# Designs tried in a protein design chat: VH-VL binders against Transcription elongation factor GreA (greA). Part 26

Target 1, 156 residues: Transcription elongation factor GreA (greA), of Dehalococcoides mccartyi (q3z8e7)
Amino acid sequence: MVEKIPMTASGYKKLEDELSTLKVKRIDVIEEMRLAAMDKDMRENAPYHAAKEQRGQIEGRIKEIEHELKYADVSEYTDTNTSKVNMGSTVKLRDPKNGECCTYTLVSPKEIEPLKGKISASSPIGKAVFNRNKGEQIEIEVPSGTLQYIIEDISF
Below, E stands for the ipSAE of ESMFold2; O stands for the ipSAE of ESMFold2 at other seeds; V2 stands for 0.75 times the mean of E and O plus 0.25 times the DockQ between their complexes.

## First folded at step 14 (VH-VL; framework fv_libivirumab)

Design d3 (from b5 with light chain R59E; at its last look DockQ between E and O 0.47; V2 from the best seeds 0.61)
Fold by ESMFold2 at other seeds, look of step 15:
Structure d3 (fold): chain C 156 residues (1-156), chain A 119 residues (1-119), chain B 112 residues (1-112)
Amino acid sequence: as target 1 above (156 residues)
Amino acid sequence: QVQLVESGGGVVRPGRSLRLSCAASGFTFSNYAINWVRQAPGKGLEWVAYIWYDGSKTYYRDSVKGRFTISRDDSKNTLYLQMNSLRTEDTAVYYCAREWRIFHAFDIWGLGTTVTVSS
Amino acid sequence: DIVMTQSPLSLSVTPGEPASISCRSSQSLLYSNGYNYLYWYLQKPGHSPQLLIYLGSYEASGVPDRFSGSGSGTEYTLKISRVEAEDVGVYYCMQGLQTPYTFGQGTKLEIK
């Protein structure tokens, strides 16, 4: 029904940690709701309504994380392989024309922030670098022209 | 602190020239394309000119082509707009904006410099 | 030139209510590399424009999560889930696919 969600082992661990934190926070918010309900009229009880809204957001995020963890696929790589660009890799790209560098990290779909250097494996940059070695030349096509880079460094 | 600062605006008569500067700081200037965008009083945004990150390509809107020249001096982290044969319709606030090579986003804008062309 | 058409050109919103702005391009902004070269900027009164949304749907740094962008090809939407007083200003869409880069006419958002 639902497609697999590729992620690194470290990405999986971060989701597990967030889930654990949210479950504790849920307990606290449920207690806030209980205490607010004891003290005031429900129709004009701002603390109760604020806590109820926060609980809804927490429950929604918990369900989302549980779905992502259930359908996560981390089986195809390890976080310690630094010989080739992989999910979770940080790639330093050097422009041979001016020697300047830029860095990109391959991340899961929900973590994509291109201007912060966080891109997917299916993005133009991701496709160009995935499964490549340090020292390889790559090309990225954009409307303004074709950009050429050399993979200067790969890290995790 | 990443910023762009325009200067060189002023009041001139039609047919005269002005040179605008845009000083960049806090980032590697040579990695970005830079644009000039203008805004006439009470009007919307209008793109004016573009220079590629390595200076190899320039583009202009039709209404300024042949009159305006965009250039960059990467050793000074400075962009220029030479504006010749100015007309009253060139009256505007002129902004410089940096553009990412792959994403084409204008994420940093200057505060603008005002050019007034009147007789 | 690619013509960018915004709708509405003006809107007045009660604080806390949602707002939606449409942008239509005369040509597809989807490039063969998979990106939509469509951008949203906000110009607050007395300020320079600031980037809100890039490549159709990604939020720029520091943009509140109540802003979202969607759409592809020729039709794009900016949504504000709950309008706040600091959201007042003029919103512009822009295409970054080909020069001359072009902006929509602007949408003025006011609180009322």
Scores: ipSAE 0.709, ipTM 0.853, lowest interface PAE 1.2, mean pLDDT 88
Fold by ESMFold2, look of step 14:
Structure d3 (fold): chain C 156 residues (1-156), chain A 119 residues (1-119), chain B 112 residues (1-112)
Amino acid sequence: as target 1 above (156 residues)
Amino acid sequence: QVQLVESGGGVVRPGRSLRLSCAASGFTFSNYAINWVRQAPGKGLEWVAYIWYDGSKTYYRDSVKGRFTISRDDSKNTLYLQMNSLRTEDTAVYYCAREWRIFHAFDIWGLGTTVTVSS
Amino acid sequence: DIVMTQSPLSLSVTPGEPASISCRSSQSLLYSNGYNYLYWYLQKPGHSPQLLIYLGSYEASGVPDRFSGSGSGTEYTLKISRVEAEDVGVYYCMQGLQTPYTFGQGTKLEIK
C-alpha cells in the first residue's frame, strides 16, 4: 500500500489552494513561453529560458501536490483529544535543567516553518514527541549533542 | 523586539587585550547557543567562537585558540569575548549571532563592533 | 574542517531575471536526524548578515518568497526567481554541522 501522508485539515486546504494557484500560473507560463518564442533575436532569449525553467518546476510541484492530496490522511490527525501528541497538536517542551520552555506544532509538509515552531511528524522533534503523553521525557539528537525535554503540555 | 548589541571594540596595539560584550534583549537568552563571527575589512565571514546554551561547551577557531575566551552570563543576558594577545590579523568587525539549539540557524545578528589592531 | 565552495563568486543580473548560486561542501551536511545543516545568509552593503535559508530549504521569517533553497548532502543551490535592486549584496553559504563552522567565499550579486 502506498503509505498515507499525514496532514492537518488546514494543511490539506493549503495544498488545494496552492494547486489552484499553480494551475493558473502554468497557463500564464505556457503563454510566456509562446510569446518569448516569437522573439527573432535567438542569441540570448532569457525570457524563454526563464519561463521554461519555471514551467518545469510548476509541473513537478503540481504532480507532487496531486499525489499528496490523493493519499492524504487527514481524519486520523484532526483530533481534539489532548491526551497524546498527534497531528495538529501543539506541544510545550520544558528543559528540566533550567525550566525554560519552547513550543512546537505538528503540521503538514507545506506548513513547515521550524523557526516558527511548525514541524513535521517526521522531523527530529516530531519523531521524539509523536504519540507521547504529557509528563514524558524525550530525547532529541542534534550535531551539538543530545537534548532532553519533558512534555509539559499538549493542546490543539 | 529581539536584538543583540555588541560593544567593547576599539583601536589597540598588538599584544594588548580587549573584552567584547553582546547584550541580548527580547528573547530567552538561556535557550540559545551564541557565536562570535568576524569580518576583516573587505573580506568574507569567519566564524570565531561558540558557546552552548548552558555554557558547558565552548569551541574556537584554531587561530584564536588559547588567546580568546567566550563566556556567558545568563543572569545579565550577556555574552562576552575576552581577546588577549591581539594581532593585526584580528582586525575585523565582530558580530554576535544567536543559534537555535535544534536548528543551528543564526537567525539574529548584532550590528557589529569594530576591533582595529595596529602598531 | 568542512570546506565550503561557492560558485559563482560574482554575478551581474538583469532586474526581473532569475539568479542561481551554488554551494558545495567537502563532506555531507546531512545529519542522521534527517536535517541538512546548510544555511544561506545575505549581507547587504553596510549591514550585518541576515538569514535567508536554513536547513537547506526553509525560508527564514520575513524573507521574500522569491528566494528558495534546495539540495542535500554536498550540493546546495540558492535561487532568486526574479531579482530586484534590493537583492544586491554578498551571499554566503555556511555549514552548521561541525565546529569550526565554515562559510563559503561569498557571491557578490550586482544589478546589470
Scores: ipSAE 0.711, ipTM 0.852, lowest interface PAE 1.1, mean pLDDT 88
ESMFold2 (binder alone), look of step 14: mean pLDDT 93; pTM 0.949
ESMFold2 at other seeds, look of step 14: ipSAE 0.708; ipTM 0.851
ESMFold2, look of step 15: ipSAE 0.667; ipTM 0.835
ESMFold2 (binder alone), look of step 15: mean pLDDT 93; pTM 0.952
ESMFold2, look of step 16: ipSAE 0.678; ipTM 0.834
ESMFold2 (binder alone), look of step 16: mean pLDDT 93; pTM 0.952
ESMFold2 at other seeds, look of step 16: ipSAE 0.650; ipTM 0.827

Design d4 (from b5 with light chain T99I; at its last look DockQ between E and O 0.01; V2 from the best seeds 0.00; counts 0 for: pae E 17.6 > 2, placed apart)
Fold by ESMFold2 at other seeds, look of step 15:
Structure d4 (fold): chain C 156 residues (1-156), chain A 119 residues (1-119), chain B 112 residues (1-112)
Amino acid sequence: as target 1 above (156 residues)
Amino acid sequence: QVQLVESGGGVVRPGRSLRLSCAASGFTFSNYAINWVRQAPGKGLEWVAYIWYDGSKTYYRDSVKGRFTISRDDSKNTLYLQMNSLRTEDTAVYYCAREWRIFHAFDIWGLGTTVTVSS
Amino acid sequence: DIVMTQSPLSLSVTPGEPASISCRSSQSLLYSNGYNYLYWYLQKPGHSPQLLIYLGSYRASGVPDRFSGSGSGTEYTLKISRVEAEDVGVYYCMQGLQIPYTFGQGTKLEIK
């Protein structure tokens, strides 16, 4: 079973645009290599070696993007759907014990920054809140115990 | 800005007591667990004590159990470490560190306060 | 207690060269929720520790992307792709899975 890569429709389009740009850059760099190789002494051909290095970086990024696009699992979402948590949602979680809140946004794997509140749908927090409504109580298991929160607000 | 500031360190003889304070500012103190971590001169980091965000759970390293008491006063945004029956091996710089509940990361550390126990 | 073992205990690196620090734990730090409760801290000379990497692989705020963490279970690695003069200090791994929290012995990084 091939593991899918969750992303938004906007994220998918950005990868497609980057891929298109890189393919054009690849053409240019290959031409630069061809022109530099017309030099008679390849041992001391700094322009050729520089272009070869750049081509390697471009090819590597292209392969990475093609893999992400091939295995992408694109979820549609809308800013008007504030009743259920989905990809791109921002959830405000209230601790019923002390009334304090913390805020998390469900993001694609490349955007994950947990201490900045950016988490994946597959993370402990993401699994607990995904497809849930405002007002629902959720539980998150961590080594320090089971944490209980109430979904105070959902925004996009 | 998010900040932790320790105070209350000093030089004392073995068997005496000190009370360390850690003043928090710039964040909602009641959302975080707080830890004391110490560092003996020229040595590595050693975890000492832990208090849960609501104060309901406290934990200590074995060598300080029964001698040290961690507490918090959320109305003052202040953490305390009461250190009784001090021993020469308690000599260290003491840091307080903020811990995230889900992620357990110590992302903010104080500057440290020095405790010296010598005869 | 979970024993954390770092290797090497010291490094001397030419600026611009990569560096790699290993951390082994006596038991798995991967919790059933999917997180590895493994952290890297840097203590620069004369300063308090600062968080570099949390949960095995995420960079803390303000940490340059030349720092990366990897590994899972009992084996973890901190890499610096291009060492800079400001990277001098002692690097510690820590486990946050169970009490008592424990640190590795530290790895001192110096510039040649």
Scores: ipSAE 0.652, ipTM 0.846, lowest interface PAE 1.5, mean pLDDT 88
Fold by ESMFold2, look of step 14:
Structure d4 (fold): chain C 156 residues (1-156), chain A 119 residues (1-119), chain B 112 residues (1-112)
Amino acid sequence: as target 1 above (156 residues)
Amino acid sequence: QVQLVESGGGVVRPGRSLRLSCAASGFTFSNYAINWVRQAPGKGLEWVAYIWYDGSKTYYRDSVKGRFTISRDDSKNTLYLQMNSLRTEDTAVYYCAREWRIFHAFDIWGLGTTVTVSS
Amino acid sequence: DIVMTQSPLSLSVTPGEPASISCRSSQSLLYSNGYNYLYWYLQKPGHSPQLLIYLGSYRASGVPDRFSGSGSGTEYTLKISRVEAEDVGVYYCMQGLQIPYTFGQGTKLEIK
């Protein structure tokens, strides 16, 4: 039995890039530990202890990313039903007051870039559109007021 | 591409008026709230006024209420700040900044226009 | 009004070294929709402000990944992992939760 981790192609690439960076960083930190360990008095070796802590964080993150990449399910979002908003959907929202549109894509947490239109399902926009159909009116609550939109189009 | 350009600043005596303009280009102006933010010489940033994307809501800092009026003309992609009964403490560089409706981020700022109120 | 307090107000940093700036708000900036309405701006000498970080932790377009924002509620931090000469200027935090919007006092970053 295999647990799949849904993500977009962009999210997969971001994880690959982060992993590559961490692997280089790991090599540097291991060398810093080796050099610091050459010190004769390990009881006061702050550089060694700092590098050891940093290495632990790097190793943990690497293992997490490798697991996510190994069990990533990228292709599911290219075959998602476009009749309802789901993960990987791109939603065109129309403001009925002025007819102008804005576009958002539901992405995994690693891919979130709100000003570029990439939002999570748990964001205010994501909650409002998730599992909804084209033509539905939605509301989004923000401190400046309640915003109303119509789902103009759904694509993937 | 995306741009805000202020104009209308100058040197005036206390009690006089000025009208600032902020011209928008490269984006759909009617989708954004717009703010005026000012900066007195050698000082920090201070929010001045706000107008909602549809013009239905305006807000002002207390020190300018009743003297300043923010407005927008979406047909001309232009924001205005009418500044009446100017005081020496209104001396500042005035910036317009667009605000995203959901994220409230000021991601585009104008270059600023200088207002000097001096006896 | 929500009071925004920055620390330190001035900072001198050796190029290539990290820098950290703190911002405290008098009220929580976390709204019921899950967003922290906290923003970081940089004003380079002679220029208008530019957005660095929005909603507490998201990097604005074109901002290098050596800039990062963190925090929630009333405590927020901007970090620069490796300061470069182009990073000099005044950094401001701002809250976008409640009118009137308010800024911190600014933190001047200089190269030493």
Scores: ipSAE 0.648, ipTM 0.843, lowest interface PAE 1.5, mean pLDDT 88
ESMFold2 (binder alone), look of step 14: mean pLDDT 93; pTM 0.953
ESMFold2 at other seeds, look of step 14: ipSAE 0.645; ipTM 0.850
ESMFold2, look of step 15: ipSAE 0.000; ipTM 0.480
ESMFold2 (binder alone), look of step 15: mean pLDDT 93; pTM 0.954

Design d5 (from c6 with light chain Q98R; at its last look DockQ between E and O 0.60; V2 from the best seeds 0.67)
Fold by ESMFold2 at other seeds, look of step 14:
Structure d5 (fold): chain C 156 residues (1-156), chain A 119 residues (1-119), chain B 112 residues (1-112)
Amino acid sequence: as target 1 above (156 residues)
Amino acid sequence: QVQLVESGGGVVRPGRSLRLSCAASGFTFSHYAINWVRQAPGKGLEWVAYIWYDGSKTYYRDSVKGRFTISRDDSKNTLYLQMNSLRTEDTAVYYCAREWRIFHAFDIWGLGTTVTVSS
Amino acid sequence: DIVMTQSPLSLSVTPGEPASISCRSSQSLLYSNGYNYLYWYLQKPGHSPQLLIYLGSYRASGVPDRFSGSGSGTEYTLKISRVEAEDVGVYYCMQGLRTPYTFGQGTKLEIK
């Protein structure tokens, strides 16, 4: 039992493309390991050990992407459907204490850049706003305290 | 341009006081928590003090508690560090750094102001 | 206080080769909201620190793709896939979970 991973159709496609690329890279790295392993002293075989580490990283990322694709919940929402926050939505959050606003867009895992306002639906901000309406008050828990915001606007 | 500029550093004798300022420009100062971080000559980074975005919470490293006071004046986009009873071990470059409320990242740092405490 | 331990404390890397720096915390940096409050900073010679990686794995604006962060809980790694001359400096990990915020000792990276 795992939570579904919300993402856009574009985000899903990007993960599929990355997975395909990584599978090709894995083949190349395995060949580099085989070629480097022709040297019998593995302790001094830097090319072999570098390739082995790269393979481990590639295998790990492949497993992560396969999990994300398996549990993906793909959204088709557009700007014209702004009644509730969903994948692809851009939300404007207003701090009721001082009236200042910040803006976040719900994106797929590959596109996440929190300092640029691109967050996942499973992030603290995403969980707080997902499936909510304009005008609702939300709370975001962070180590430094609880932050309160009002959903000022929703767009795509 | 987004920037932080520290000022108020100098050379003082032990037991004296200095007031550091950190002037913010190019961004909405009241959105961020702000930190003072220092670096003694040839040493690593050491966090000093923290003030929440609305000024309601302040925290200090133990070695400066009771001697240093962090404050902010959002109307002037300025952070302050009042340093009293200075000791030789307070000698350092002092940086201010803005901190994102949710992400806690220090993405913008000032250039630093040098405080030297010596007899 | 959360102790941050970096290794290695220095490294010398041939241009174009990978580099890896580890950071271990005395307590988990994974908060209940799902974020790892772990940060990597680079201090180039003569400059202020600059943010490279935040929340364990996200690159700050303008940071090249050759930098990547990984890890969770108590163990974190910064990797540079192909070291360039501009990468020289001291790398610090920091925890931003609980005050007092704490830094690792720093890792000095040099080009050989």
Scores: ipSAE 0.674, ipTM 0.843, lowest interface PAE 1.4, mean pLDDT 88
Fold by ESMFold2, look of step 14:
Structure d5 (fold): chain C 156 residues (1-156), chain A 119 residues (1-119), chain B 112 residues (1-112)
Amino acid sequence: as target 1 above (156 residues)
Amino acid sequence: QVQLVESGGGVVRPGRSLRLSCAASGFTFSHYAINWVRQAPGKGLEWVAYIWYDGSKTYYRDSVKGRFTISRDDSKNTLYLQMNSLRTEDTAVYYCAREWRIFHAFDIWGLGTTVTVSS
Amino acid sequence: DIVMTQSPLSLSVTPGEPASISCRSSQSLLYSNGYNYLYWYLQKPGHSPQLLIYLGSYRASGVPDRFSGSGSGTEYTLKISRVEAEDVGVYYCMQGLRTPYTFGQGTKLEIK
């Protein structure tokens, strides 16, 4: 079973734009290789070898992006009236014991940085908040104990 | 700036007591669990003690249980380690390190304070 | 107690070349919430430890992308794709799953 790659519509768009740019750049590099290859002595053809390496990097990145776009799971609310947590949501969690807050954003796998508040939908925090409404109490289980929070705010 | 600063180290004879302090600044101290970690001269890192963010849970390595007491005073943003009945094997640099509640990462460490226990 | 075993314990690397450090735990560090509670720290000579990698694979703030962590369960690896002179020091893995938290023995990285 092939795992889908969760991402926002803006993340998907950024990959599409990069792919388009790389495809244009690939055409230019292939032409540079063809021009450099007209030299009869290929052993000392530094311009050819430089262009060949650049092409390899471009082809590799294109292949990676095409894989990510093929298996992308883009799930965004287009209904501005919804209050439920989804991909791309930013949630503010309030600790009911002391009123202190922390903020997390549900992001695609490449954007995950837990200590900066960027988490996946499959993380302990993500699973606890996904598809929930403002005002709901959630629990997050970690080895050191169970943490309780109230969803204070949801934004897109 | 976000920092932890240890103090209270010194040279003491075996059987004596010493109290270490760890002063926090630049972040909300009450959000974090805090740990003491020590390093004997020329040796690796060794976890010593832990206190939960609200102070309700404390844990110790076996070799210091009953001799060391970790505590926190959130009004002063300060962590303490009371060390009683000190032994020569307690000689080390002592670090405090903050721990994230969900992620358990020790992302900020103090500079350390040196405790030497010798006759 | 969860025993953490590092290998190698010493590593000499030519600048620009890769390095790899292994860490094995006596019990799985994967918790039911999906996180691997494994951490990598670097202690540079004369300095306190600093966090490099947390939860097995995430880089801490300010850590260059030439550092990467991988693994799950009982086996973990820290890789440096191109070693630089400032990477010298002792590398420790740590489990943060349950107290007593425990560290590996350390791996001293030196430049040839």
Scores: ipSAE 0.706, ipTM 0.856, lowest interface PAE 1.2, mean pLDDT 88
ESMFold2 (binder alone), look of step 14: mean pLDDT 93; pTM 0.952

Design k1 (from b5 with heavy chain I102S F103S; at its last look DockQ between E and O 0.02; V2 from the best seeds 0.00; counts 0 for: pae O 11.4 > 2, placed apart)
Fold by ESMFold2, look of step 14:
Structure k1 (fold): chain C 156 residues (1-156), chain A 119 residues (1-119), chain B 112 residues (1-112)
Amino acid sequence: as target 1 above (156 residues)
Amino acid sequence: QVQLVESGGGVVRPGRSLRLSCAASGFTFSNYAINWVRQAPGKGLEWVAYIWYDGSKTYYRDSVKGRFTISRDDSKNTLYLQMNSLRTEDTAVYYCAREWRSSHAFDIWGLGTTVTVSS
Amino acid sequence: DIVMTQSPLSLSVTPGEPASISCRSSQSLLYSNGYNYLYWYLQKPGHSPQLLIYLGSYRASGVPDRFSGSGSGTEYTLKISRVEAEDVGVYYCMQGLQTPYTFGQGTKLEIK
């Protein structure tokens, strides 16, 4: 059996909206390919090849989204619950050694963006903060040492 | 915009020194470990040195230990590599690379600065 | 030092066809926390390296889904399901388990 894909209600809505816009873009790109193909020499037809590449990316993303929506398991987590870190939570972590803070949001694997602090619950940081309360100290073991943080704030 | 910009490369004779700088912008510098990676002309990637996010740990490849010193100035968002007693085999493009805090992935790289050591 | 060995070192692929690159480490890269500390980078001609895959199988932000990483322990694979012209460059695996961090020799991917 295919494993279910956990996501929030807002995550599901975002995927639906993206799918809708991609289907419209697909129509436009197919027409661009048709118009470009009216040039008989395909070897040097840059507009045709550019549109073909764009179509491939659009088709791939559509297929991926349709799979995710088909097997989505929309979680009960809500933006108003800040008692414990859950899927969809944003956590503010403070390093007690230097006082610096950083923020992370627990997202589904498909929404991961490390540069923006969007991480999976299965990442080292995600595992350490999951189901923890504000004020708790967490430790993350990595090959180079131990990272220590205090959960300063939890929001959704 | 998240960015790393290296500077301080040049042409020097063996036995001399250079100091490389890596200026960070668009992110909280003190949250990240930073690495130096080099690439000799026409060759592959070679890791050189690493400094922990709070500066408490430094690591070097054996061939540069005792000659190179990595340091960071978090007030200026800048990483440094002091390169002493340079050898011809240190000739390379030097990249600084940000390590995403707990994954050890080098997720942001600079454009590189060229160091040429020749007599 | 952990030795990283890539295969093949050079690869010519027709656009639209799959490609596969393997990477073998001299020691297991699986750490006690359950993660494999293996990474894939692409260096396009004239550019700095860019991260493709981290911790063995996670795609970096903005990396197309035609790239996938798999493997555990000492054997890892990067697959491209449909090669495109912009995929040309040199692919490196790297271990991040222990210092000195080490790279494979690189695999040059070209279009036929």
Scores: ipSAE 0.000, ipTM 0.562, lowest interface PAE 10.4, mean pLDDT 83
Fold by ESMFold2 at other seeds, look of step 14:
Formats: sequence, C-alpha cells, structure tokens
Structure k1 (fold): chain C 156 residues (1-156), chain A 119 residues (1-119), chain B 112 residues (1-112)
Amino acid sequence: as target 1 above (156 residues)
Amino acid sequence: QVQLVESGGGVVRPGRSLRLSCAASGFTFSNYAINWVRQAPGKGLEWVAYIWYDGSKTYYRDSVKGRFTISRDDSKNTLYLQMNSLRTEDTAVYYCAREWRSSHAFDIWGLGTTVTVSS
Amino acid sequence: DIVMTQSPLSLSVTPGEPASISCRSSQSLLYSNGYNYLYWYLQKPGHSPQLLIYLGSYRASGVPDRFSGSGSGTEYTLKISRVEAEDVGVYYCMQGLQTPYTFGQGTKLEIK
C-alpha cells in the first residue's frame, strides 16, 4: 500500500488536536459564508470572499492532516525499550577529535525544531544515527569532507 | 462549568404575563445565539424563540408571535422571555438552549422552568 | 414549516443489540454549503435534552462512538451499535435549516 509516515505519539496527538480545532473553525467559516450570502450582493461581498478564502486554507490543511493520520506509523516510535536509536530517542554525539558533544532528539517531521536539537530521522544526522548502537562511529559526508561522531549515549 | 439556569416560572391564570430569565455562566455569552424550547407535559420538544448573538435578529414560532418577546442583556449574561397574554396551551417546561452559531446545534441546555397556565 | 417524521415512535431493545431510528424531513436539509442541518438529541428520564449528533453525522463532545448519524437530503438515521442501559430515553431529530426549528415526535427507547 502507500508509504507510511513515521511520527512520535506526541506528534500524532498534536495533529489530532489541530484537526479537531480546524473542524470547528471550518463550521464557523462556512456559517459566516452562508449568512454573508443572505445579506449582501455576492459581487460586492468582501466578508463572503474573505471567508471563502479562509475556508479553502482550512479544507486544505484538514485533508493534509487526515492523510498523515491515516498513514501514520507510531507503533514503532513510542516509548519502546530498545538498545538502538529510534524515534523519540535522544542521542549524545561526541566528536572524537576534540571530545565536544552535541545532543539530538529524533522527532516526527511536524515536531522538528533544529535550534533545540529536534531533528527528523530523514535528516543527514538522523539517517546516520538511526538504528545504531551506543558506541558506534558514524560519518556524515558534506562537500568539505567527512564529519565523524561517536554515539556516546542513547536515552528517551 | 458551562451552565444555563432558567427561572421565573410559576402558576398563572390565562391572559396574565410572566418573564422567564436564563442566567449563563462559564462561557462568553455574547458570542452565542440562544433559543427557548418548551415541552408540554407528556409531549415532545417544541421550539419557541431565537435571538442572534448580537441581538440583531429574533424569530418566533407563529403561535407565540406578538405575545412573547425574547431579549438579552449581555452585561448580565442573561436571556429573557417576556410572555404576555398567556394561554393554557403555553403550559410547559421551558428550556434555555445555547446554539453554537456555526452548527446551529443546541449544545448546552438548562434544567428548565415550569410554566402552568390554568383557569 | 419543515415537518420532521420519526420512525419508530417506540422500540424495545435487548442490551448489547443494535438499534436504528429513522427521521424524514418534508424538504431537503442539505444546504448549498454541503452540510445537512439535522440534529439528534437524547432526553433521558427526568433530564434535559442532550445533543448527540449535529449536522447529520458529527458526534458531540463526550458522546460514545457506538452512536452514529447518517443520511442526507430528506432521510436520516441514528444508529446505536450496541445498546446499553444508560441509552434509555426519548430520541428527537431536529432540523436547523430554517425557522421555525422543528423536532420529530420522539422515539422512546427501552430495554427488554
């Protein structure tokens, strides 16, 4: 069937909450259009056209979320106990050359916050650490050469 | 604690008047249209009157038009139904019901207040 | 005025079994915006009515998923997949398309 969309349990819940909010807002906007259409000439009805534009944006977002929820794969990325890096894992990476460390958490695409170290499993760093064990050396190729890290710790 | 509480019911002779109140709490009253719905003893539900959220539109069932007046005081979070020229067929439990504007659903109902019109 | 007709007016259901209530309107409740302006309420004995289903098929907050609404135009159905003792009471359909808003006659559900 279609490709599944990996996400954390918290990411799934955020989408469900957003969907519920949008469905309520859609009802509001559709009623605004109905009432506006009864009160004014459609060609001169700026409130109607503003509501119609807003409805289009809401409908589009709803369809996107419904698709993501339908094909979401959260069973492998919840609080499972594993020795390997997985969705929801926090990974401490050490540069073997100077001992400096950095920390990343693998999150769903909707939860990405790069400045806080929340990255996707499909990012260059995410791909390099996914399914790896503590103590493994990883390499990331960039135009200027190869970045090397050692997985110092895995938590969640 | 979203609530609607009706008051002002009682026993009265035909031709007399009553004023029902519906006190709202736990939500922004001025954002909602409100309805009165009644239920005669042993009978089904019957819509009576409606007032829009800003008070600009009011509607009544034909059998009460000209006798009943719905109004709202948003500063007191209170809905009113002034009932004049009461008839025996107006005998019922009167419910206040909040209408969510976008859905026209009656999503919050009061406990009702009883009006008895008898000779 | 839009006339709402419910069927049956009374039904007795064994606990755990399904129940179905029909509602027919004298004119279409489907508006050009795509919504059916049809609502279902339950009035439990001694209580005020409570909203079950709005706009034809949307469940109100806190309503168990064993309740479902379907239909369009002039024909609507409320289904209870597995009736429980707490479901007893009188069920009403209502149209909210135009004033006066009108209710069906009610359907009394009881456990046998």
Scores: ipSAE 0.000, ipTM 0.531, lowest interface PAE 11.4, mean pLDDT 84
ESMFold2 (binder alone), look of step 14: mean pLDDT 93; pTM 0.954

